# VH-VL binders against Large ribosomal subunit protein eL31 (rpl31e), part 34

Target 1, 104 residues: Large ribosomal subunit protein eL31 (rpl31e), of Aeropyrum pernix (q9yd25)
Amino acid sequence: MPSEGTWVYVVNLRRVYWGRRTRRAIRAVRMVREFVRRHTKADEVVIDNELNNYIWSRSREKPPARVKIIVSIREEEPEEGGERIRKAVVRLAGRKLRPGRYKG
Key: E = the ipSAE of ESMFold2; O = the ipSAE of OpenDDE; V2 = 0.75 times the mean of E and O plus 0.25 times the DockQ between their complexes.

## First folded at step 16 (VH-VL; framework fv_ciduvectamig_arm2)

Design u4 (from s5 with heavy chain H102Q; at its last look DockQ between E and O 0.63; V2 from the best seeds 0.67)
Fold by OpenDDE, look of step 16:
Structure u4 (fold): chain C 104 residues (1-104), chain A 124 residues (1-124), chain B 110 residues (1-110)
Amino acid sequence: as target 1 above (104 residues)
Amino acid sequence: QVQLQQSGPRLVRPSQTLSLTCAISGDSVSSDSAAWSWIRQSPSRGLEWLGRTYYRSKWYNDYAVSVKSRITVNPDTSRNQFTLQLNSVTPEDTALYYCARQDYDSFGYYFDYWGQGTLVTVSS
Amino acid sequence: QSALTQPASVSGSPGQSITISCTGTSSDVGGWDYVTWYQQHPDKAPKVLLYYVSNRPSGVSSRFSGSKSGNTASLTISGLQAEDQADYHCSSYTYSSTWVFGGGTKLTVL
């Protein structure tokens, strides 16, 4: 599992087209979320607004078949004696960014 | 190389609309790897991001909550520029206004190119 | 809108190292690595110094470095030079596809 940091992933969203047309975009966002959860073991996944918009850009019926994402992972300490939470923020990645750990 | 050239009136009366234009060269306003923002600066408020426009198979806008009800950022593909409209201005809107670019191919969550700035004064 | 907190001013002598802090008031702003530092000379637009906490764009001197701990990002300028006298701004991207800026720090080179 990746440690804290930032990674670039390409998520294949083609499977959303096997389902109901009216729900493809919603399912695409869900797929991204689940993808990130599986790969990062994040307890909380936040989808950036721009990424969400991009997925919905063509219509709710035509999400992109693939999306390149930037996933930032951090572990947050609870304020009072709670359990550490792993949080992932997912944003849209530029086309030139290579999959893997982002090093800047 | 990317250049941003700003234009527009520098004096606006209260309750009127502030309008500025940012002309782009070296890039496209409809680039799917860029976003185009307006940012203002004042001694009292420092730098403040106002809003942006970007194209991802569709035009989108994001606005700061502080100005969301009054702001419009519009692209103009024919002229390769984008504009700022801020309605119902008050003296608090007096600031140095900048247009700026985000390049997503370069991890574009920062502003890499800026316009020259336009001081806009709101006064009766 | 959340704000980033910077010291109003810092000063140093030539050759010294100084550090400017940038603290987020919320986890949404200060806890992530999307911190950018800008240098702004009088009558000039801000210029990016560091992005993603510590990355330097091409052309930026290695004298500028960045770090982050918790909700506080820091810009360190080593080997302070007269030309470094400027305003320095930190910025962060938010979850809502917005940006917040610090109040800016005036650096005086003595």
Scores: ipSAE 0.753, ipTM 0.923, lowest interface PAE 0.8, mean pLDDT 93
Fold by ESMFold2, look of step 16:
Structure u4 (fold): chain C 104 residues (1-104), chain A 124 residues (1-124), chain B 110 residues (1-110)
Amino acid sequence: as target 1 above (104 residues)
Amino acid sequence: QVQLQQSGPRLVRPSQTLSLTCAISGDSVSSDSAAWSWIRQSPSRGLEWLGRTYYRSKWYNDYAVSVKSRITVNPDTSRNQFTLQLNSVTPEDTALYYCARQDYDSFGYYFDYWGQGTLVTVSS
Amino acid sequence: QSALTQPASVSGSPGQSITISCTGTSSDVGGWDYVTWYQQHPDKAPKVLLYYVSNRPSGVSSRFSGSKSGNTASLTISGLQAEDQADYHCSSYTYSSTWVFGGGTKLTVL
């Protein structure tokens, strides 16, 4: 059962290299988003610009093989009577942070 | 321990360029575990984040919308410093200017070390 | 033009509790948990009191606590002391990878 909190993960992006070269960075960002959905059960994932910049930093054809991320999870009630959603906001983590739960 | 030492002129005339330098000790400006910002403070607007430079595989900048057309923040790896240049200043740019660091190895993402502050007056 | 709204001033008597609000938007205070409170005494640089809404750095008194609901963060100072007389600033990370600050709150200890 997912709860609110903060987690650090390392995401393996090596499999993005098995597909078409020209789409690797796009697929890498998608892979991060899907990884977060699976591991946190988030309905919505927001990727910070710093993380996106890092994934694209070498070229669209050469994303990093792995990336460390820090994920903040919250549940929000949408405006005017919508269903509660689980939202993840994701930034690039420093290399010395260990994977695991940090708050929540 | 990380220390930030500021230097630069304290009086600048309108339309000129404001230039400040922040010297770093105890860390590297090119560390991929830190980011380097300029923040200013005025009585009328309080604290205002202006922009940053940081290194993650390559150099990046982010700038506040209010100043993005006039600002540059540059690292100097050989002197272990970073600089602020703010073009076309007006009296509204009169403020106490701080440089500051944040540590990417913490999840808190706040400005943990600040320079001593430089009061810059823009006046004729 | 302060992006985050704080009361301009607040006062309290020694021993009492005071709360300072910081209101932003869904793309800053409501969008991230990177809300920081800074204390600033005259002629000094700001100093972190709370980060990530409610965490205290080493050496910060447990009299300082923080919370957030929706787009509003709050700093609570319990057991007011004369030394608490200072300016208090909130800040938040934004969805555009920038920071915004409140206009600051002057706390007067009566």
Scores: ipSAE 0.605, ipTM 0.864, lowest interface PAE 1.7, mean pLDDT 88
ESMFold2 (binder alone), look of step 16: mean pLDDT 91; pTM 0.936

Design u5 (from s5 with heavy chain S33D, light chain N55D; at its last look DockQ between E and O 0.66; V2 from the best seeds 0.00; counts 0 for: pae E 2.4 > 2)
Fold by OpenDDE, look of step 16:
Structure u5 (fold): chain C 104 residues (1-104), chain A 124 residues (1-124), chain B 110 residues (1-110)
Amino acid sequence: as target 1 above (104 residues)
Amino acid sequence: QVQLQQSGPRLVRPSQTLSLTCAISGDSVSSDDAAWSWIRQSPSRGLEWLGRTYYRSKWYNDYAVSVKSRITVNPDTSRNQFTLQLNSVTPEDTALYYCARHDYDSFGYYFDYWGQGTLVTVSS
Amino acid sequence: QSALTQPASVSGSPGQSITISCTGTSSDVGGWDYVTWYQQHPDKAPKVLLYYVSDRPSGVSSRFSGSKSGNTASLTISGLQAEDQADYHCSSYTYSSTWVFGGGTKLTVL
């Protein structure tokens, strides 16, 4: 399991095309979220708006078959106390970026 | 190498539209790995991001809340440039305006290339 | 749109190390790793010093380093030189696909 840091992943979204056309983009976003949760064990996953837009860019029926993402992981403490949570922020990666650990 | 060349009027009257152009060389306005922004700078407000345009299968725009109702950033693929249009300007819009690029190839949610800047004064 | 908080000015003597802080609010937390530092000399556009908190672009001196703790990013300039006298700006990318900037810090080399 990745510790704190930054990783580049390629998420295969082809499975969303097995479902209803009208929900493919929504499912794609969900798939990204679940992918990140599974790989990072993050308690909270935040999808950047740009990444979201990219997934919806062709239409709600035609999400990209794959997406390259940057995942930043941080252990964060609530402002008013509480339990530490692992937070992952997911953003769109350039196509030239190589998958793997970038920083950490 | 990437170069950004700005052009446009430097004096705008109140209530009129501020218009600037940023010509791109060494990159494409429709690049999948880049986005193109306008940023302004003033002594009172410092640096302020205004908005961007970028192409990801289709064109997208993001705007700062402060100018969202008045701003338009448009690409021009034929001339490989993008423009800023800011409507209903007031003296508060007086600033040094920059166009800039951020490139995703380098985890680039930062602006790596900037135009030369254009001082735009809003005055009657 | 909230701005990041920087000290208005800092000063140091040649050879010293100085640190410039950049503090965001809770609303800026979404972009915690996407902090950029720019150096701006008079009559010039900002130049990237550090991105992603601490990464240096090619050509940037190793005298510039960055860190972040909580909601505060820091730029450290070691071995201060006269040429370092400039304005320094921090920036952060937000969840809403926008950028926020600090107020800028004027660095004077004494």
Scores: ipSAE 0.712, ipTM 0.919, lowest interface PAE 1.1, mean pLDDT 92
Fold by ESMFold2, look of step 16:
Structure u5 (fold): chain C 104 residues (1-104), chain A 124 residues (1-124), chain B 110 residues (1-110)
Amino acid sequence: as target 1 above (104 residues)
Amino acid sequence: QVQLQQSGPRLVRPSQTLSLTCAISGDSVSSDDAAWSWIRQSPSRGLEWLGRTYYRSKWYNDYAVSVKSRITVNPDTSRNQFTLQLNSVTPEDTALYYCARHDYDSFGYYFDYWGQGTLVTVSS
Amino acid sequence: QSALTQPASVSGSPGQSITISCTGTSSDVGGWDYVTWYQQHPDKAPKVLLYYVSDRPSGVSSRFSGSKSGNTASLTISGLQAEDQADYHCSSYTYSSTWVFGGGTKLTVL
């Protein structure tokens, strides 16, 4: 299980093309969220607007087949106390970034 | 490497449109590895991010809520530049205006290159 | 009316350590790790000093360090030197895909 840190991933979104065409972009965003949750065990995943815009950029029926993302993971102390929360914040990665760990 | 050269008028009258241009060398305004912003600085408000334009499969803009009803930031790929238009200016828009770049490959997501700054005075 | 709160001024003697605070909200400083500190000398554009809360670009002295706790980020300058006299600005990315800045801090080296 990853601890706090920052990683670059490439997410394969090809499977969204096997479902209903009118929901492909919606499903693509959900697939990214689920990818992050599974790979980082985050309790909360925040998707940056730039990443969402990229997935929708051509049409709701034509999301990109792959997307490169930067995921930053931190653990936070809730304001009202309680258990610490693993939070992942996700943005679009530039094309030149290599997949892998940036800082951990 | 990358250089940003600003141009535009230094005096603008109230109610007019403030227009500034930022010419880019060493990079392309249409690079999908970068984004292009306008930032201003005044003694009363400090640095203030105004808006950006960027290309990722198509052109996008993001604007600060404080100015979004009056601002337009446009790319010009043929001249490799981008512009600021701020409509209906008042003396409160008097500031030192900067254009700036940030890249998508920076984990810091910060402004790495800045123009020289243009002091714009809005006064009658 | 800066979105992030910084002290207006701080001062220190050569060799001392000083700390500049930058307080925001859960939607900016507390929400992202994209906190940047800029140094600005008179009549110059701001220059990146620290990014991603605490990372130093090449060529920036290890005397500069950064941290964050909750909604407050901090810049610490150790071994204060005359050339450190400048304005210091913090910045954060927001959940609205915008940036906010602090009002700036004038550091005077006594």
Scores: ipSAE 0.474, ipTM 0.831, lowest interface PAE 2.4, mean pLDDT 86
ESMFold2 (binder alone), look of step 16: mean pLDDT 90; pTM 0.923

Design u6 (from s5 with light chain S26K; at its last look DockQ between E and O 0.68; V2 from the best seeds 0.00; counts 0 for: pae E 4.9 > 2)
Fold by ESMFold2, look of step 16:
Structure u6 (fold): chain C 104 residues (1-104), chain A 124 residues (1-124), chain B 110 residues (1-110)
Amino acid sequence: as target 1 above (104 residues)
Amino acid sequence: QVQLQQSGPRLVRPSQTLSLTCAISGDSVSSDSAAWSWIRQSPSRGLEWLGRTYYRSKWYNDYAVSVKSRITVNPDTSRNQFTLQLNSVTPEDTALYYCARHDYDSFGYYFDYWGQGTLVTVSS
Amino acid sequence: QSALTQPASVSGSPGQSITISCTGTKSDVGGWDYVTWYQQHPDKAPKVLLYYVSNRPSGVSSRFSGSKSGNTASLTISGLQAEDQADYHCSSYTYSSTWVFGGGTKLTVL
């Protein structure tokens, strides 16, 4: 996988409906983070406010079943030194953006 | 294609409320592919983003910290427009006010269409 | 003042190359790739020149290019032409879901 770049994914959030109703939106956000970590090997994932708002838009019990996201990956050196980390920033994608690689 | 049309110049007294309107043609204010912003320009501060409204299952707003306590941006779906309300204005709010669109389909979070600008003067 | 720092003015002769800088912080220019450059002619609204650091919209000349290193983004105009005389603004989308702009740079073509 390229060290830096930007991709669009569609994340299936349907499985959050299998757990507690009151935690569905929280778990949906967690599922997005986990998806991004798995697919991009990111060490740190930042969820943009627009995406968070969309996931909570109806209620914490009714997150969307799917969400299209833009993931931007950067590598940077941590404050304390050591190995470089991969940082992912995740934002809500527009309806016409197709999944795939957009910059990198 | 998309056009944003603003009302004409405004003269407002300090402590009053500024109200501006931006009419949209070629797109819908409730489009889930776009967001609608107010941006102002002054010699001392240059361009300054103030806030936006957008629709994603319901209406949302984001506001710049510098004006968050005084600003409201509202959609009007029946007239296909959106408005700026800025309370308690001072002479520092004197500027050329633009409305602008960004869409999520072009990827990049930039403003692709702008209104013509409305000159606002705050003076006693 | 503006959140991003640009030189107040730059100048160049036709045919030369010039570069305009835009310096921010880790929370905007340094941390994000949502850096946009706008060109603004007198009495007109800004027009997008580059987005996402270096992407050109359709219809923008390849003479305009962009880059970023650390907290500084750069706009380079090669083959300078009289029509390039304008104000140039950088902007960045921030972690707080807001935009910040530079103070603008007046380009004079000599």
Scores: ipSAE 0.253, ipTM 0.783, lowest interface PAE 4.9, mean pLDDT 85
Fold by OpenDDE, look of step 16:
Structure u6 (fold): chain C 104 residues (1-104), chain A 124 residues (1-124), chain B 110 residues (1-110)
Amino acid sequence: as target 1 above (104 residues)
Amino acid sequence: QVQLQQSGPRLVRPSQTLSLTCAISGDSVSSDSAAWSWIRQSPSRGLEWLGRTYYRSKWYNDYAVSVKSRITVNPDTSRNQFTLQLNSVTPEDTALYYCARHDYDSFGYYFDYWGQGTLVTVSS
Amino acid sequence: QSALTQPASVSGSPGQSITISCTGTKSDVGGWDYVTWYQQHPDKAPKVLLYYVSNRPSGVSSRFSGSKSGNTASLTISGLQAEDQADYHCSSYTYSSTWVFGGGTKLTVL
């Protein structure tokens, strides 16, 4: 499992098209979230607004079949007596970015 | 190479609308790898991001909360430019205004190209 | 929007190393590693020095380096030169898909 850092992933969203048309975009976002959660073991996954918009850009019925994302992983210390949590922030990646780990 | 050329009035009266234009060369306003922002700078507030426009099969805008109710950032694909409109201006809106680009091909959540800046003074 | 916190000014002699800090709140560090440092000379637009905390664009001197710990990012300038006298701004891309900036730091080379 990745430690703290940044990774570029390509998430295949084609499976969302097997379901109800009206929920494809919602399912796509969820799929991204779950993908990141599984790969990073993050306790919290934050989807950037731009990434969300991109998924919804064509319509709620036509999410992209695949999306390239940048995942930043941070272990965050709580302010007072809380437990450390692993947070993953997910953003839209440019087309020229290659999948893999990037130095932060 | 990317160039941003700003234009617009430098004096605006209170309650009027501040309008600026940023002409793009070397890139497209509808690029799916870029976003186009307006940022202003003042001695009292420093640099302040105002808003952006970007195209991802659809046009989107994001605005800073501080100006959200008054701001509009519009693309113009025919002229390959984008504009800033800030309504109901007050002297607090006096600032040096910049248009800027961020490109996602290089973790593009930073502004790599800037316009030359336009000092806009709000005064009666 | 809240601004990132920078020292108002720093100074150093030629050849010295100086560090400028940039501290944000938890909400401001939503960009996590999306911290950018800009250099701004008088009557010029800001220029990117470092992006993504520590990455240098082409043409930027290796004298500029960056790091981050917790909610604080740092810009270090080694081998200080007269030309380094400028304003330095940090920025962060937030969880709310906005950008926040620091107040800027005036660097004087003595």
Scores: ipSAE 0.774, ipTM 0.924, lowest interface PAE 0.8, mean pLDDT 92
ESMFold2 (binder alone), look of step 16: mean pLDDT 91; pTM 0.935

Design u7 (from s5 with light chain S96Y; at its last look DockQ between E and O 0.64; V2 from the best seeds 0.68)
Fold by ESMFold2, look of step 16:
Structure u7 (fold): chain C 104 residues (1-104), chain A 124 residues (1-124), chain B 110 residues (1-110)
Amino acid sequence: as target 1 above (104 residues)
Amino acid sequence: QVQLQQSGPRLVRPSQTLSLTCAISGDSVSSDSAAWSWIRQSPSRGLEWLGRTYYRSKWYNDYAVSVKSRITVNPDTSRNQFTLQLNSVTPEDTALYYCARHDYDSFGYYFDYWGQGTLVTVSS
Amino acid sequence: QSALTQPASVSGSPGQSITISCTGTSSDVGGWDYVTWYQQHPDKAPKVLLYYVSNRPSGVSSRFSGSKSGNTASLTISGLQAEDQADYHCSSYTYYSTWVFGGGTKLTVL
């Protein structure tokens, strides 16, 4: 995985419907975070509020089955100083934006 | 091709509510491919993003902290427009007000279409 | 006081290169790559000049270039021309799903 770059992914969230209805949206956000950690090896994942709002948009019990996301990956030094960390910043992608690499 | 046409009063008294309208042509206010913002410009503050409305299965808003307690941005789907209401204005709210769009179908995330601007003066 | 810091004014002679800085924080310029530069001529709305730090839209001259290091983004205009005299604004998306702008830079072409 390159040190920095921008990718568009489609994340399958259908598994959240296997658990308790009242926690489906919470689990959907967790699935997005885990998907991003797995695919980008990020140490930290930041989920944009707009993406969070979309996942919760119908109800806590009816998150979307799939979501398209834009992931920006960078390495940076923490604000108080220290070692570089690999951070992924994630927002909602529009429906017409094709999956793939957009900046690397 | 998208066009944004602004309307509303140009003089507002202190403590009143500033109300502006932005009419949209070439797109829909309820499109899930776009979001609709108000931005103002003054010599002392430059450009200042105020807030937006957008549709993602239902309507949402985001507002700048500096105006959050006083601002409302509402869509009007029947007239294909969106409005700004800014309550309890003071002379510091005097500015050139713009409406603007940003598009979700690109990764650039910038304001691609702007209204013509409305200079609003808050004075007695 | 703007959230992003730009110089109030810069000047240059035709043919020279100039650079305008835009400094923010780790939650905006440093945190996202959604840095946009807008050019604004008198009595006109802002127009996108660069987006995503360095990308030029179709129709924007290659004389305009952009970069970012840490919390500071830069716009460089090479081969300065009279029509470049305008205000230049930087903006960034933030970790709070908002936008912040610089105070603007007035470019004077001597």
Scores: ipSAE 0.557, ipTM 0.853, lowest interface PAE 1.9, mean pLDDT 87
Fold by OpenDDE, look of step 16:
Structure u7 (fold): chain C 104 residues (1-104), chain A 124 residues (1-124), chain B 110 residues (1-110)
Amino acid sequence: as target 1 above (104 residues)
Amino acid sequence: QVQLQQSGPRLVRPSQTLSLTCAISGDSVSSDSAAWSWIRQSPSRGLEWLGRTYYRSKWYNDYAVSVKSRITVNPDTSRNQFTLQLNSVTPEDTALYYCARHDYDSFGYYFDYWGQGTLVTVSS
Amino acid sequence: QSALTQPASVSGSPGQSITISCTGTSSDVGGWDYVTWYQQHPDKAPKVLLYYVSNRPSGVSSRFSGSKSGNTASLTISGLQAEDQADYHCSSYTYYSTWVFGGGTKLTVL
């Protein structure tokens, strides 16, 4: 389980094509979200708009088979004195980015 | 190397449409790794991101909430440029306008190339 | 959309080290490391100094460094030189797929 920081992952979305065509893109987004949750143990996962758009770009029936993502992980303490939560924001990664921890 | 060349009128009357063009060289407006933004700068508001256009098998736009209802950022693949249209301008829209690029291959959540800037004055 | 908070101005003598702060909320600088610092000389477009809080693009002097703690990002300029006199802007990519900027900091080299 990665600590706080930024990570690059490649998510295989091929499984979404086993399902109903009209729901493939939705399932793809969900798959990304679940992937991130599993790998980061984040309590909250936010999908960036661009990543979402990319998944939907060809159509709701034709999401990409694979997507490279940047996952940013942070532990946050709510200002209201709540429990610490782990948040992950997922964004689209460029082709040149290598999977693994990104250090810049 | 990437170069951005801006053009357009520098004086716009209130209620009219501000229009600017950013010509791209050294990159493609339809690059699947780049996005193309407009940013403006004024003494009162500092730097302000206005919106972007980018191509990911399909064209997308993102706009700042402050101008969302009035702004249009359009690509022109034939001329390898993109434009800014800001409708119903007021003196508050007076600013130095920049076009800029960010490229995700370079972890592009920052603007690495900028146009030369265009001072647009909104005045009657 | 709220701007990031920067001091309006900072000053230093040649050779000194100065720091410019940039404070945001959890939805921008406070939450993530997509912080960029720009240097802007008069009548020029902003130039990237640091991205991702502390990374220097090629050609940027090692005198420029960055850090972040909590909701505050900091730009440190060591060995201050006359050429460093400029406006400095922080920026952050937000949850909402937008960019926010600070108000800018005018650095005067005395």
Scores: ipSAE 0.814, ipTM 0.930, lowest interface PAE 0.7, mean pLDDT 92
ESMFold2 (binder alone), look of step 16: mean pLDDT 91; pTM 0.935

